# Designs tried in a protein design chat: VH-VL binders against q92529r149to334. Part 24

Target 1, 186 residues: q92529r149to334
Amino acid sequence: LGPGVTYVVKYLGCIEVLRSMRSLDFSTRTQITREAISRVCEAVPGAKGAFKKRKPPSKMLSSILGKSNLQFAGMSISLTISTASLNLRTPDSKQIIANHHMRSISFASGGDPDTTDYVAYVAKDPVNRRACHILECCDGLAQDVIGSIGQAFELRFKQYLQCPTKIPALHDRMQSLDEPWTEEEG
Key: E = the ipSAE of ESMFold2; O = the ipSAE of OpenDDE; V2 = 0.75 times the mean of E and O plus 0.25 times the DockQ between their complexes.

## First folded at step 25 (VH-VL; framework fv_tafolecimab)

Design BB5 (at its last look DockQ between E and O 0.43; V2 from the best seeds 0.00; counts 0 for: pae E 5.5 > 2)
Fold by OpenDDE, look of step 25:
Structure BB5 (fold): chain C 186 residues (1-186), chain A 130 residues (1-130), chain B 106 residues (1-106)
Amino acid sequence: as target 1 above (186 residues)
Amino acid sequence: QLQLQESGPGLVKPSETLSLTCTVSGGSISSRSYYWSWIRQPPGKGLEWIGYIYYSGSTNYNPSLKSRVTISVDTSKNQFSLKLSSVTAADTAVYYCARDSWYIVENPVYGTRSSYFDYWGQGTLVTVSS
Amino acid sequence: EIVLTQSPATLSLSPGERATLSCRASQSVSSYLAWYQQKPGQAPRLLIYYASNRATGIPARFSGSGSGTDFTLTISSLEPEDFAVYYCQQYSNWPTFGGGTKVEIK
């Protein structure tokens, strides 16, 4: 990714995630992100996606998803994806909406077949705590965004492996590590 | 609609290099979302992943074949290619090119990207024979 | 490498019957498992990804379940076109495939 890749997308806001994604199974994590997309899209006027027949949310999902923060909702943003972070900025690049370090991002997914234009990712930050951030990515851009995030994850992980200090654990073994990757201050 | 098509010689002599090309149509190989893989299937046997390439040229190979495999990409032609050197009868197989799908990502990852294959070519039989 | 063992090797059933196919991994693959259908002379077709998600255009009669090391593909009611070889594939590490289960007509 080098200096990173930048996309123009719409930020729809975020919703608090009250449980660690690592403590949840894959199915549940996927459901959380999909539900988050659904809830935020419903809350934001003009969000694309006529959510026809939504099944009532499971009690479980309701207990995991908290309050929404719709600050900056509907705003066109510049999203820069790098091995270091996901950086969300206003189009004029003067205001940072969010800068999520890669180590703070635990999960990212596209929407379901009915929400193909959306990307959701879970990150920790001081403002929102643990939250699922929702991006509207039109015209097939959602797949590119997810691909870029995946690539960034991969590259960051490779970098991590080159640092002999921590034994890479298999994904299933790392469920217990709630702590973000320590940036070796070079 | 995305389509993949394998092309190349159907017959290769032992010790020579097998060369195949996959032509992608209905979509760009330069997509950031996808990787492009080669998979083979010996007659009457299961499937074996050979390796993948990203549009940037980044590659990953099956450890069992790594020393003999080279995958390359030509974004201008919307193609990617496979070379397998020093072939033997054991390399006789139907060779498929496929697209790797990636819709969900987790951190940490496994070190090497791996995925499932949502689009396949029709496959091309390559026979290694003297 | 992660070895996937599929069972049974052959499953003989009649149209309308329920098919249950098993895939066991030598180590945990979490939910990074896919299922494919392959008919004679054709390329594999993706059925299921991430253990339980149906691919686009796949009929509802196909379902996947499981996590870790044990996975199941279920065809609730076999259609004539469902008689084929089915492969599981893990992508927790470099991709590996099971040996396949042949679903044949009784």
Scores: ipSAE 0.109, ipTM 0.686, lowest interface PAE 1.6, mean pLDDT 87
Fold by ESMFold2, look of step 25:
Structure BB5 (fold): chain C 186 residues (1-186), chain A 130 residues (1-130), chain B 106 residues (1-106)
Amino acid sequence: as target 1 above (186 residues)
Amino acid sequence: QLQLQESGPGLVKPSETLSLTCTVSGGSISSRSYYWSWIRQPPGKGLEWIGYIYYSGSTNYNPSLKSRVTISVDTSKNQFSLKLSSVTAADTAVYYCARDSWYIVENPVYGTRSSYFDYWGQGTLVTVSS
Amino acid sequence: EIVLTQSPATLSLSPGERATLSCRASQSVSSYLAWYQQKPGQAPRLLIYYASNRATGIPARFSGSGSGTDFTLTISSLEPEDFAVYYCQQYSNWPTFGGGTKVEIK
């Protein structure tokens, strides 16, 4: 199909995820994005009023999340979603902030009533290792963004099923997403 | 403001095909964000998911019904439809159409997509009787 | 197929009382569990998604909890409009529903 769909969203930053995805059940994964949004929004002053309801943080989730990276915090970005990747660029398209191949993305969450204007996704890249990236998506756009990510996941999976000789690529994606933490904290 | 409305015959003879249409109003069936499902409820019993369709035509069906079910979409009419073949009295139920919402998506390496239903039609009773 | 077992089948309670409804899954569904309310002659209404999140417009007296195989819906103080049948539904795989718990007025 086409080269993907592009949205203009605000990048709030990312926060390190210290544990392997395989070591966490789905309930814990669900809470990772909510805690990550909470922490990043508190660190970026303009976003803290965007939550409708804030749950108390879990002690266990606090041990799973590491340091935040706010290098591009608050910047409006162009997000392009395709079956190949999530591509994040500056507004003038001169600089790539991140390019996360679909094989390096484990899941995305957002657009629910408690985080109406936010999308978070967990991905690996050489700069941030495994991290949860937070996007602010105004005016109901969060639902369109999460839906496009979901469509990209399903279409990529359909392509995989039509081309069985590409099984090593799927295997590499699974291994990449489950790599253990290697960065030392002290 | 989104509303879903089931329509079709309320009486179907055994061995024939049950055919229903869901008309979507107050929103577009062509949304990237949503799947469209059929769910049924036999009188006095619980709910059973039949299957879903995405606006592109991609479908997934309940394995227990898969051999008899076809779900289709007509985006120009903002409608999706159910056909259930070779019906018996066991297929007597209230049939609902429903919308899924996307709040969490996973890489499908972990399994098939699944969903919960935020908007429902009012339901239509279909009786299978001679 | 993931089977959901709801208990009790019937709760007979008065307005103002606390209702506790259970849903057990035959295998782990993580947090992919929703709760619905259904009144006679009406379609189900979404109450809770992802085990514990209230759907839009759902009063705070409704709360969900649990993960894995054991889930609970709690209505902290029953209102007259809360007397209905409640269903749980998992979506970690293709959707399946529990058999329901009827909350009826004494």
Scores: ipSAE 0.038, ipTM 0.548, lowest interface PAE 5.5, mean pLDDT 79
ESMFold2 (binder alone), look of step 25: mean pLDDT 90; pTM 0.927

Design BB6 (at its last look DockQ between E and O 0.47; V2 from the best seeds 0.00; counts 0 for: pae O 4.6 > 2)
Fold by OpenDDE, look of step 25:
Structure BB6 (fold): chain C 186 residues (1-186), chain A 130 residues (1-130), chain B 106 residues (1-106)
Amino acid sequence: as target 1 above (186 residues)
Amino acid sequence: QLQLQESGPGLVKPSETLSLTCTVSGGSISSRSYYWSWIRQPPGKGLEWIGYIYYSGSTNYNPSLKSRVTISVDTSKNQFSLKLSSVTAADTAVYYCARDSWYFVENPAEGTRSSYFDYWGQGTLVTVSS
Amino acid sequence: EIVLTQSPATLSLSPGERATLSCRASQSVSDYLAWYQQKPGQAPRLLIYYASNRATGIPARFSGSGSGTDFTLTISSLEPEDFAVYYCQQYSNWPTFGGGTKVEIK
């Protein structure tokens, strides 16, 4: 990715995730992100994908998803994806909406077949704690965005493997370590 | 609809290099969302992953084959290729190209570095014989 | 290398019967497990991914379960077209496949 790749997308806001994604299986992670997309889209006026027939959310999902933060909702943003972070900025690049270090991002996915224009990712930050951030990516851009995040993750993984001091395969223990968000002093 | 098709010689002599090409149609190999893999299956045996390539040229190989395998990509032709050097009778197999689904991603520390294969070629038999 | 052991090697059943296939990993693979169906002379077809998710176009009679080291593929009621070899595959590390289970007609 080098200096990173930049996309123009719409930010729809985020919703708090009250449980570590690492403690959950893939099915549950997927359900959480899909539900998050659905809830945020319903809450943001003009969001594409108003789901006509929503199944009532499961009790489980209701217990995992918290309050929404719709600050900056509906805003066109510059999304820069790098091995270091996902950086969300206003179009004039003067205001940072969010800078999520790659280490703070636990999960990313596209929407379901009915929400193909959406990307959701779970990250930790001081403002939102643990939250699922929702991006509207039009014209098939969602797949490119997800691909770029995947590529960034892969590169990070390779870097991780090159560091002998780091124990690989922490995923085997799936211990829900709520590691506090530490600002890496850049 | 996405289609993958393997092509190359069906016969290779021992110690020579096996060369195959996978042609992708119905979709772009330059997609950022997918990896492209080679998998082989000896006659009457199970499946063995050989390696994958990303559209950018990034590769990952099976450790058991790493020293002999080279995978390359030609985005202009919408193709990716496999070279396996110093072949022996043990390399006789049906060779498949496949797409790795990368729609969902997670933190590298949590272990996702590969995926499942959602699209496959029909496979091509390569026999190593003198 | 993560080794996947499938059992039984061969399963002989009649149409309409329930098939239960096992896949055991040498170490935990979380839910990074896929199942494939392969018919003679054909490429494998993806059935299940992430242990329990059905691939697009896969009939509801196919289901996957399990996590960690033990996984199961279930075919609730065998159809004639379901007689094939089934492989599990983990992708927690570099991809490895099980030895396969042959489901054959009794």
Scores: ipSAE 0.025, ipTM 0.657, lowest interface PAE 4.6, mean pLDDT 86
Fold by ESMFold2, look of step 25:
Structure BB6 (fold): chain C 186 residues (1-186), chain A 130 residues (1-130), chain B 106 residues (1-106)
Amino acid sequence: as target 1 above (186 residues)
Amino acid sequence: QLQLQESGPGLVKPSETLSLTCTVSGGSISSRSYYWSWIRQPPGKGLEWIGYIYYSGSTNYNPSLKSRVTISVDTSKNQFSLKLSSVTAADTAVYYCARDSWYFVENPAEGTRSSYFDYWGQGTLVTVSS
Amino acid sequence: EIVLTQSPATLSLSPGERATLSCRASQSVSDYLAWYQQKPGQAPRLLIYYASNRATGIPARFSGSGSGTDFTLTISSLEPEDFAVYYCQQYSNWPTFGGGTKVEIK
């Protein structure tokens, strides 16, 4: 992937995830993604998902999702996807909105029939702890974005296979790939 | 509407190379979103994944077949191809091409990229016989 | 290699009956499991992905459940077109398929 692939997408915001995604089954992770998109879209005027009604959230989903963070919500951003990180910047590159290292990203989803124009990813960082970040990607771009994220995950894993004898690098990579993303699991 | 169609000789002699082409229509093989796979099924038996290719030429193969398999892509013709060398009667099967779906990705520690197949070709029987 | 064991090998039922098909993995595959239907002379058709998500155009009588090592495909009230072979497939690692369950008319 080299220096990365860059897309222009809309950042809708993020919502706190109160439990490790690795501790949850896929059905629950999918419901979390859909609920996170719904909550963030309700808070940002003009988001395409804001007018499509869904089932009310269960008590279980309400216990997993926390507060939303709408800083930079609705802004067009440059998203650069590389084996090192997902980097989100303003289009003029004057401000970094977020830089999520690949080690800290556990799950991404989007472009399917129920979330055609959205990509959601779960990342852990010092500002938002663990949060589900929502991107709006129009005109079929969501599939390209999710495909590029998947390619970055695969290429990073191949880089790990090429350097198995460097123990510090192995520890850093194994933390991203196998460890649950929880701070409270200490 | 997206369609995949296998083509190639239906009869191959032992020790020769099996060669098949998959033509993609109603969509582009040059998508960043998808990988393109070959899967086979011996008559009356189960399914075996052979390998995939990304439109850039990046491949991954089933370890049990890797030494004999080459998958290639021709983006100008919207096609990808399979070569399986040194065939025996055990390679007699229906060969399918398929699209790998990318709606969900996780950050795995050790594995080949996750794949399930949302579009399949109709299959072509290749018989290995003298 | 992750081995998938499907049971029963054959399930003999009548139209209108409920079919329950099992797939067991040799190690955890989390939710990375798909189900396919295959009729004679046809390509497999994707029914379920991520253990429980129905693919586009698949009737609601098909449902999937389970996670980890034990998975189930359920067909409520069987229709005549549902008599076929069903395969599970994992993609936690490189893809492998189960041996299939044939659903046939009793």
Scores: ipSAE 0.152, ipTM 0.602, lowest interface PAE 3.8, mean pLDDT 80
ESMFold2 (binder alone), look of step 25: mean pLDDT 92; pTM 0.943

## First folded at step 26 (VH-VL; framework fv_tafolecimab)

Design CC1 (at its last fold request DockQ between E and O 0.49; V2 from the best seeds 0.00; counts 0 for: pae E 2.03 > 2)
Fold by OpenDDE, fold request of step 27:
Structure CC1 (fold): chain C 186 residues (1-186), chain A 130 residues (1-130), chain B 106 residues (1-106)
Amino acid sequence: as target 1 above (186 residues)
Amino acid sequence: QLQLQESGPGLVKPSETLSLTCTVSGGSISSKSYYWSWIRQPPGKGLEWIGYIYYSGSTNYNPSLKSRVTISVDTSKNQFSLKLSSVTAADTAVYYCARDSWYIVENPVYGTTSSYFDYWGQGTLVTVSS
Amino acid sequence: EIVLTQSPATLSLSPGERATLSCRASQSVSDYLAWYQQKPGQAPRLLIYWASNRATGIPARFSGSGSGTDFTLTISSLEPEDFAVYYCQQRSNWPTFGGGTKVEIK
């Protein structure tokens, strides 16, 4: 990815995730992101995909998803994806909305068949703690964004494995850790 | 319309290296949305994923084949290639190139992603024989 | 590695009959399962993605259902061209396929 890839997308806000994604099964993780997309789309005026007939959320999902932070919701942003981070900025690049280190990002997904223009990712930061961030990616950009995030994950993982001080199998042990990558600040 | 076409020798001797090329037409291999995969199928058997390459050159391989597999990409020719070294009769198969569409990505520590293959080449039979 | 088990291995039916194919995953894959059709001498063709969505150009007689670990492909009324091998597919770390179900003419 080099210096990274930049996309113009719409930021819709985030929802706190009260449980570690590692403590959940894949099905639950997927449901969390889909539910988060649904909730944010309902809360943000003008968001595409507000479903009039929303099924009530499951009790389980309601216990996992916390409060929403809709600061900057509806804003067009520059999203830069690199092996270092997901960087969200205003179009004029004067304000940072969020800078999520790749090591703090655990999960990223597209929407369901009805919300194909959305991307959700779960990240840890000092402001939102653990939260699912929602992006509106129009004109097929959602797949590009997901592809790019996937590539960033893969490259970072390869770098981790190539570190002479780290045993490749350690990633299996790190499944119990809240932070997948301890970059030793060399 | 996107088309993929495999090319290469149909016969390889044991211990030699199998080499195939996939030519992509009707679309760019430099798309950020897709990965490019090799999949094989031994005669009368099921499908086995070999590996993928991204337009940037990043690769991932099936653990069972990782030590013998090299996938490369040539964006200028809109092609990607497969090399499988030290072949045996067990490597006799129809080899397919395919476009890989990703919808879910997880930090590798979680070990889970989701994708499917929406476009395939016609496949090419490679026989390993002395 | 997630193992996909397809059943039955062979399904013998007549044109016009309903075909029901099963795919079971060793662990949950949510609804992210794909189905492929492969005719003799041809490459696999994507039929269903995300468990229940038909790919472009796929006839309405094909439908997919299921979530988690249990999935079903249904052909409501078999056409002569539907006699083929069907594979389910998932991706965890790397893509894996089921062993396939052969739908053959009775």
Scores: ipSAE 0.440, ipTM 0.813, lowest interface PAE 1.2, mean pLDDT 89
Fold by ESMFold2, fold request of step 27:
Structure CC1 (fold): chain C 186 residues (1-186), chain A 130 residues (1-130), chain B 106 residues (1-106)
Amino acid sequence: as target 1 above (186 residues)
Amino acid sequence: QLQLQESGPGLVKPSETLSLTCTVSGGSISSKSYYWSWIRQPPGKGLEWIGYIYYSGSTNYNPSLKSRVTISVDTSKNQFSLKLSSVTAADTAVYYCARDSWYIVENPVYGTTSSYFDYWGQGTLVTVSS
Amino acid sequence: EIVLTQSPATLSLSPGERATLSCRASQSVSDYLAWYQQKPGQAPRLLIYWASNRATGIPARFSGSGSGTDFTLTISSLEPEDFAVYYCQQRSNWPTFGGGTKVEIK
C-alpha cells in the first residue's frame, strides 16, 4: 500500500455514535450502519438509489445514534487510504474534511448486496468525536474501498507484530479507541 | 462466469520446489475488490490456508509455512502462482486456489476481518515422492 | 491462532432426519464464521457466511446460527446429496478451518 491509494467518492456526512461499536453485537452494528446510511441519504439531495427503511428505528437505535454533521455532505472528495490513516480532502481547495489515524478507526463495512454503493466506517476525531462516516461509492467502488481499508489494517498489524518493542503497546491501542484522541506512537 | 483453474506438475521430488499456477477467467486478477488465496488439503485430512496475494502484489502467509512460501501475480496472463520450497512427503496434498471477499473489516487489535471463500478451483493433487 | 473444534467427528443419520453440527472457537470470532460442504473428489462449496447467511444457490434446509464461540449448522431434512463432510472456517489473523464433521448415511 505504501504512500496509499486514492479514490474519488462522494461524502454524505457523519452521525455521532454514542456507544462503542465493539460493545454491540453483529445485528445491532448492522442496524446502526443501515440507519446511519438512511439518515444521511434522507438529508442529502440527489443521493443515489435512495436507501429505503422497511421499519421504524428501534428505541435502542435512538439511544446509540446522535447528531448528524452534514457540513461537507454531497461533495465529491479524495479519499486516500494508507497504513497511517484515512484522509478525506476536497479536491478543489485541499480542505481536509477528516484525517483518521488507523488506530482511531474501529470498523468499516460496505459493498455487500444490501449496501452495494456505500461504505460506512466508525472513527474518532476531535471534531466529530466517535462518528459513523458515510461514503457513496458508485460503479462498484465500495468493494474496492473496503478491500483497500482491509489491506491497510493488515499491513499495519503485520508491521506492529514485527516490532518487538511495540508488543506492550497493544494495551495503548485499546486505550486510544476508548479514550479521547491521542497521537500515534511513532 | 468466474472460473479458477489450477495447473502444474502433479509429481515433485523431495527437497525441490512445488510450483502451481491459478488461471482466472470470467474476472480480473487486477481487481481491488478481491484477495486470491492458495489452500491445501492432505489426502483424507482437513483444509490448510497457505496465503493470499492482493492485486498490488502484497502477500500474507500462514505462519507455519511462511519461510517456504512465495505467492506471485502475473496480471498480463490473469494468473497467480504458488511456490513452496524444500518439499517433503508432508506437503503431498490437493492444492486449491480460491477467491476471498472482505465486506467487513475491523481494527485487528480489537476485532477480526470477516472473510470467506466464494469461488474455488477444482483442485490439483501434488504428490511428493522420490 | 484460533482453533475451531467441530463435533461430532461423524454423524450417522438417515435421509429425512435433522442434522445438527457444532463448531466451537477457542476465542470469540464474533459472527464471522463460514460453513463449507465438501463431497469426495470435489472442492469445498460455501454454504453459510457471517454465521447465518446462506450463500447464493444454497437450499433453505441449510441454516446457521451462533455467535462468539459457539456455532451450529442445521440441515432440517437430509437429502441424499447432503451426505458429505462439513467444515467451519474463521478469519481472525489468518484463516483456519475446523477438523470437519462427516455426515454419513446410517
Scores: ipSAE 0.487, ipTM 0.768, lowest interface PAE 2.0, mean pLDDT 83
ESMFold2, look of step 26: ipSAE 0.142; ipTM 0.632
ESMFold2 (binder alone), look of step 26: mean pLDDT 89; pTM 0.920
OpenDDE, look of step 26: ipSAE 0.411; ipTM 0.809
ESMFold2, fold request of step 27: ipSAE 0.428, 0.175; ipTM 0.736, 0.663
ESMFold2 (binder alone), fold request of step 27: mean pLDDT 89, 89, 88; pTM 0.918, 0.914, 0.913
OpenDDE, fold request of step 27: ipSAE 0.380, 0.440; ipTM 0.793, 0.813

Design CC2 (at its last look DockQ between E and O 0.64; V2 from the best seeds 0.00; counts 0 for: pae E 7.1 > 2)
Fold by ESMFold2, look of step 26:
Formats: structure tokens, C-alpha cells, sequence
Structure CC2 (fold): chain C 186 residues (1-186), chain A 130 residues (1-130), chain B 106 residues (1-106)
């Protein structure tokens, strides 16, 4: 893997995304991250720029978001961004919170003016299935984080274009981002 | 304070290549947080986004112009440039460079999007005429 | 491609009057809509981003509202410097701009 860029940020948690990304238009995917930030911020005391949700979400948005996972809520973490993955670790315990391969990440979003210190991204993993993960960054750092993720996406895509015979067809790659996680029977 | 300034020839003959440079001063073009865009405006008409470049060299172009557009960056000079090939009278416009501040990135299979343009150059008129 | 339609094309008003400018998108753009002011011979100036948030240094008389497909820019009491062309711009996909609304002195 390349050297990556590492940031120290606060992990607030994640919330399950119950629908395939392909079934949602761009505007809806954007609204999901805004709603996810709102819900997780209200559930985690002391979030920077904390607010209460005043505007009820649409019934569609409410049906798309599932349960929150706040296991590591409020923890300062080491976030490493590379062309291979987003890796979230606790610096003092060597514990991996999440490791999301770039192909498993569909998008990332910064906050709006009342949530400018937040970054949200949607990814699949075996523990949380498809979920929106929320990071709280220090002032100004959120833009650096989202820019680094964007750079990693673009560099990975260039690698894909240069070696298309070694990489699944573009349609197959998009399906892996939109596949529902299956539960084991029994 | 951050300033953007367009430069290049104001007159281009039909079928030739329009070439412009934007010089950034009071700030660095090498930023993870910003994209750098070209936008044009025909006289008396509206605005059309041409494309952007990231300081790494990554580009994205307006699909209607894509076949004729090349945007490049020279970080050592704090500059980015536009080339538009095979110009016609329809390409006569004021050309602006702008800083593109963003809040959303997507995996490239869904596209990368920009937020809004917070700093603009003063614009340079390019006339395509025999 | 997302098309933005601005109305009216021209708004003729006097100083002190309230201006209401409309922008409609062909598809939902959520709240990712910006407004710009352009005076003759000048570059556009960012007024509003994300539908309702003022850019740095923008006077209180400017406000934005709306979401989805219908957006409004309001100037509560026109000043002489506000007579200009106003453009909306969407960000859900690649950038596109509306055709503009010219606010002119009656």
C-alpha cells in the first residue's frame, strides 16, 4: 500500500443504511449523510457544534436509515487514508475500529455550516454492513480529510483505468458498492 | 488575500486552439480542499462550467466540451491552464478561473462533485474571429 | 444534465422594494444550490451557498430559501448597489447555472 495520510479525528459512530446505493439518486444519497450526522450527533453527548434535530426528515429518509452503532463513540482515533483503504484505529490500544477498502466506499461528504466539523462516509464491512460513519474533525481539518479521501478515490480510479483487464468490469465494481450485505441463515 | 488572474491572447482564429493561464497569488494551488475551475460566459449570456483540475493533475470536464478541452496544472508556478481546440465563433466569451470549494466527494464511478465558487478571477474576453 | 430555470428574466423595481427571485431545477438538487450576483463588467460574486447560508461579507438583506427543485433568493429592501444580474448554480452533479434574473431600476 502507499504511505497514506494520517489524521487524528474523533469517531462518533455509524448508522446502518438499509437500501442499495443504486436505488437512490445523488440528492437522496447526500441527504442520507446529512440526516446520519444529525442523528449520531444527537446521540453522542458533547459533540462539537452539537444541535437538536428541528426539521423532521422525509418518510423516505427515515426508512433508509437503521440502527446506530456507538461502540467507539467520542473516541480519538487515527484515520489513515490511502489508495487502498480508510483505516480507523485506536492509537493507544492497537485496536482496529474499521478498515474499509476503497472499493467498499461509495461516497464521503463534509458538513454544512452548522456541522462543518463533520465528515461522513458510506461503506460496507462485515460488522456494520452498509453504514454511514461519522467523524468529528478539528476546525478546518474536515476539508483536509474530505480532500484526501477524494484524492484517494481519483488515484485508485486511475489505477483501474490503466489496468482494466486485471480489474472487474466497471458495472461489477458498482455492484459491490450497492450489494446488500447478507445474513447467514441460522 | 487569495487572487486569481487570467492571462492569454484575446483574439484567436477559427479552428485554432484557445489557450489561457490562471495565476493564483496570496494562496497555494496545492490544496487538498479545493478544485480549480474554468467557467465561461458569452457576451450578454449566462455562465457555462468548462471543467476543473485538482493540484495532482486529476481533471473533470463538462460533457458537452469534453472532446475539445484540456486543463493542466503547474504547481511550481502556482498556475493552471485551459486549452480549447478547434474553436468557432460560438467559443467567443469571457473566460473566468475560479476556486471550487467542496463538501462532497464520491467514488469515481458515481462522479466527483464540487460545492461552490468562492473566488473568481476578473475574467478575460477571448474573441474568435477571422 | 440538470437544467436550472430562473424567473422572472427581468425584475424592474425601485430602491427600497423587496425583490423575490425564483430558481427551479429539472431534478432535485437537495439544498446544494448557490446564488451569485454579477454587476456589469465584473465577475460573479458568491452570495448564498447550500440554498440558505450567506457567504462571508454578504449583507443581512439577502436571504435564500428552498430545497429540492424550488429555490428563492430574497432581497428584503433593495439598495442602489443591488441592481445586477443574479444566477443560481447547482452542485448535485457537475455544475450548471441558471439563465439569470436581471434586477433593474424601474
Amino acid sequence: as target 1 above (186 residues)
Amino acid sequence: QLQLQESGPGLVKPSETLSLTCTVSGGSISSRSYYWSWIRQPPGKGLEWIGYIYYSGSTNYNPSLKSRVTISVDTSKNQFSLKLSSVTAADTAVYYCARDSWYIVENPVYGTVSSYFDYWGQGTLVTVSS
Amino acid sequence: EIVLTQSPATLSLSPGERATLSCRASQSVSDYLAWYQQKPGQAPRLLIYWASYKATGIPARFSGSGSGTDFTLTISSLEPEDFAVYYCQQRSNWPTFGGGTKVEIK
Scores: ipSAE 0.014, ipTM 0.562, lowest interface PAE 7.1, mean pLDDT 79
Fold by OpenDDE, look of step 26:
Structure CC2 (fold): chain C 186 residues (1-186), chain A 130 residues (1-130), chain B 106 residues (1-106)
Amino acid sequence: as target 1 above (186 residues)
Amino acid sequence: QLQLQESGPGLVKPSETLSLTCTVSGGSISSRSYYWSWIRQPPGKGLEWIGYIYYSGSTNYNPSLKSRVTISVDTSKNQFSLKLSSVTAADTAVYYCARDSWYIVENPVYGTVSSYFDYWGQGTLVTVSS
Amino acid sequence: EIVLTQSPATLSLSPGERATLSCRASQSVSDYLAWYQQKPGQAPRLLIYWASYKATGIPARFSGSGSGTDFTLTISSLEPEDFAVYYCQQRSNWPTFGGGTKVEIK
């Protein structure tokens, strides 16, 4: 990916994920991201997609998904995907919306067949803690975005494996320890 | 319409390297949306995924074949290729190239990708025989 | 590696009959399961993706259902052209296929 690839997408916000994705099975992780897409899209005016009446969320999903942060929702952003991070910026002001280190991203998914224009990814950051971030990617761009994320994951992993000293799996596993992000009260 | 076509020798001697090329037409291999895979099927048997390549050259191989497999891409020719070294009779199969459509990626710690193959080549039979 | 087990191995039916094919995963794959049809001398053709969504051009008589570990492909009324081998497929870590179910004419 070199310096990274940049997309113009719409940021729809995020929803807190109260459990580690590592502690969940694949099915549950998938359900979480789908539910997150659904909830955020419903909450954001003008979000594209006739959301068919989805089955009421399971009690389980409701217990895992927390509050939504709709700051910057609906904004067009520049998304830069690299092996280092997902960087979300406003196109005009160059304001950083989020910079998620790749190591902090555990899961990324496209939408279901009814939400093909959406990409969701779960990341940890000091502001949102653990949250699922939702991107609207129009005109087939969602596949490119998710592809790029996937590629970044793979490249990063390969880089770690080539480094003799650090068992990449252990380092990524250790950082995923639910250390409560202590709000450094600056 | 997207089309994939396998090409290469139909006969390979034992211990030699099997070499195949997949030519993609009706679409660009340089798409960021897809992986490009090789899949094989021994006569009368099931399907086995060999590996894939991304347009950037990133590859992933079946663990059972990893030591012998090399997949490469030539974006200028809109092609990707398979090399399988040290072939034996067990490598006799119809070889397919296919396009991967995928929707889910996970951190390699989880090691999970979800995809399906929406376009296939017609396949080419490669027989390993002395 | 996720192992997909298909059953039955062979299904002998007459045209017009209903065919029910099973695919069981060794672990949950959510709804990320695909079905393929393969006729003799041909490449596999995608029938169903996401467990229940029909690929383009697939007749209405084909349907997929299931989630987690248990999946079903149903052909409501078999046509002569439906006699083929059917494979289920998942991708976790790397793609794997079931062993296939042969639907043959009785």
Scores: ipSAE 0.417, ipTM 0.808, lowest interface PAE 1.5, mean pLDDT 88
ESMFold2 (binder alone), look of step 26: mean pLDDT 89; pTM 0.915

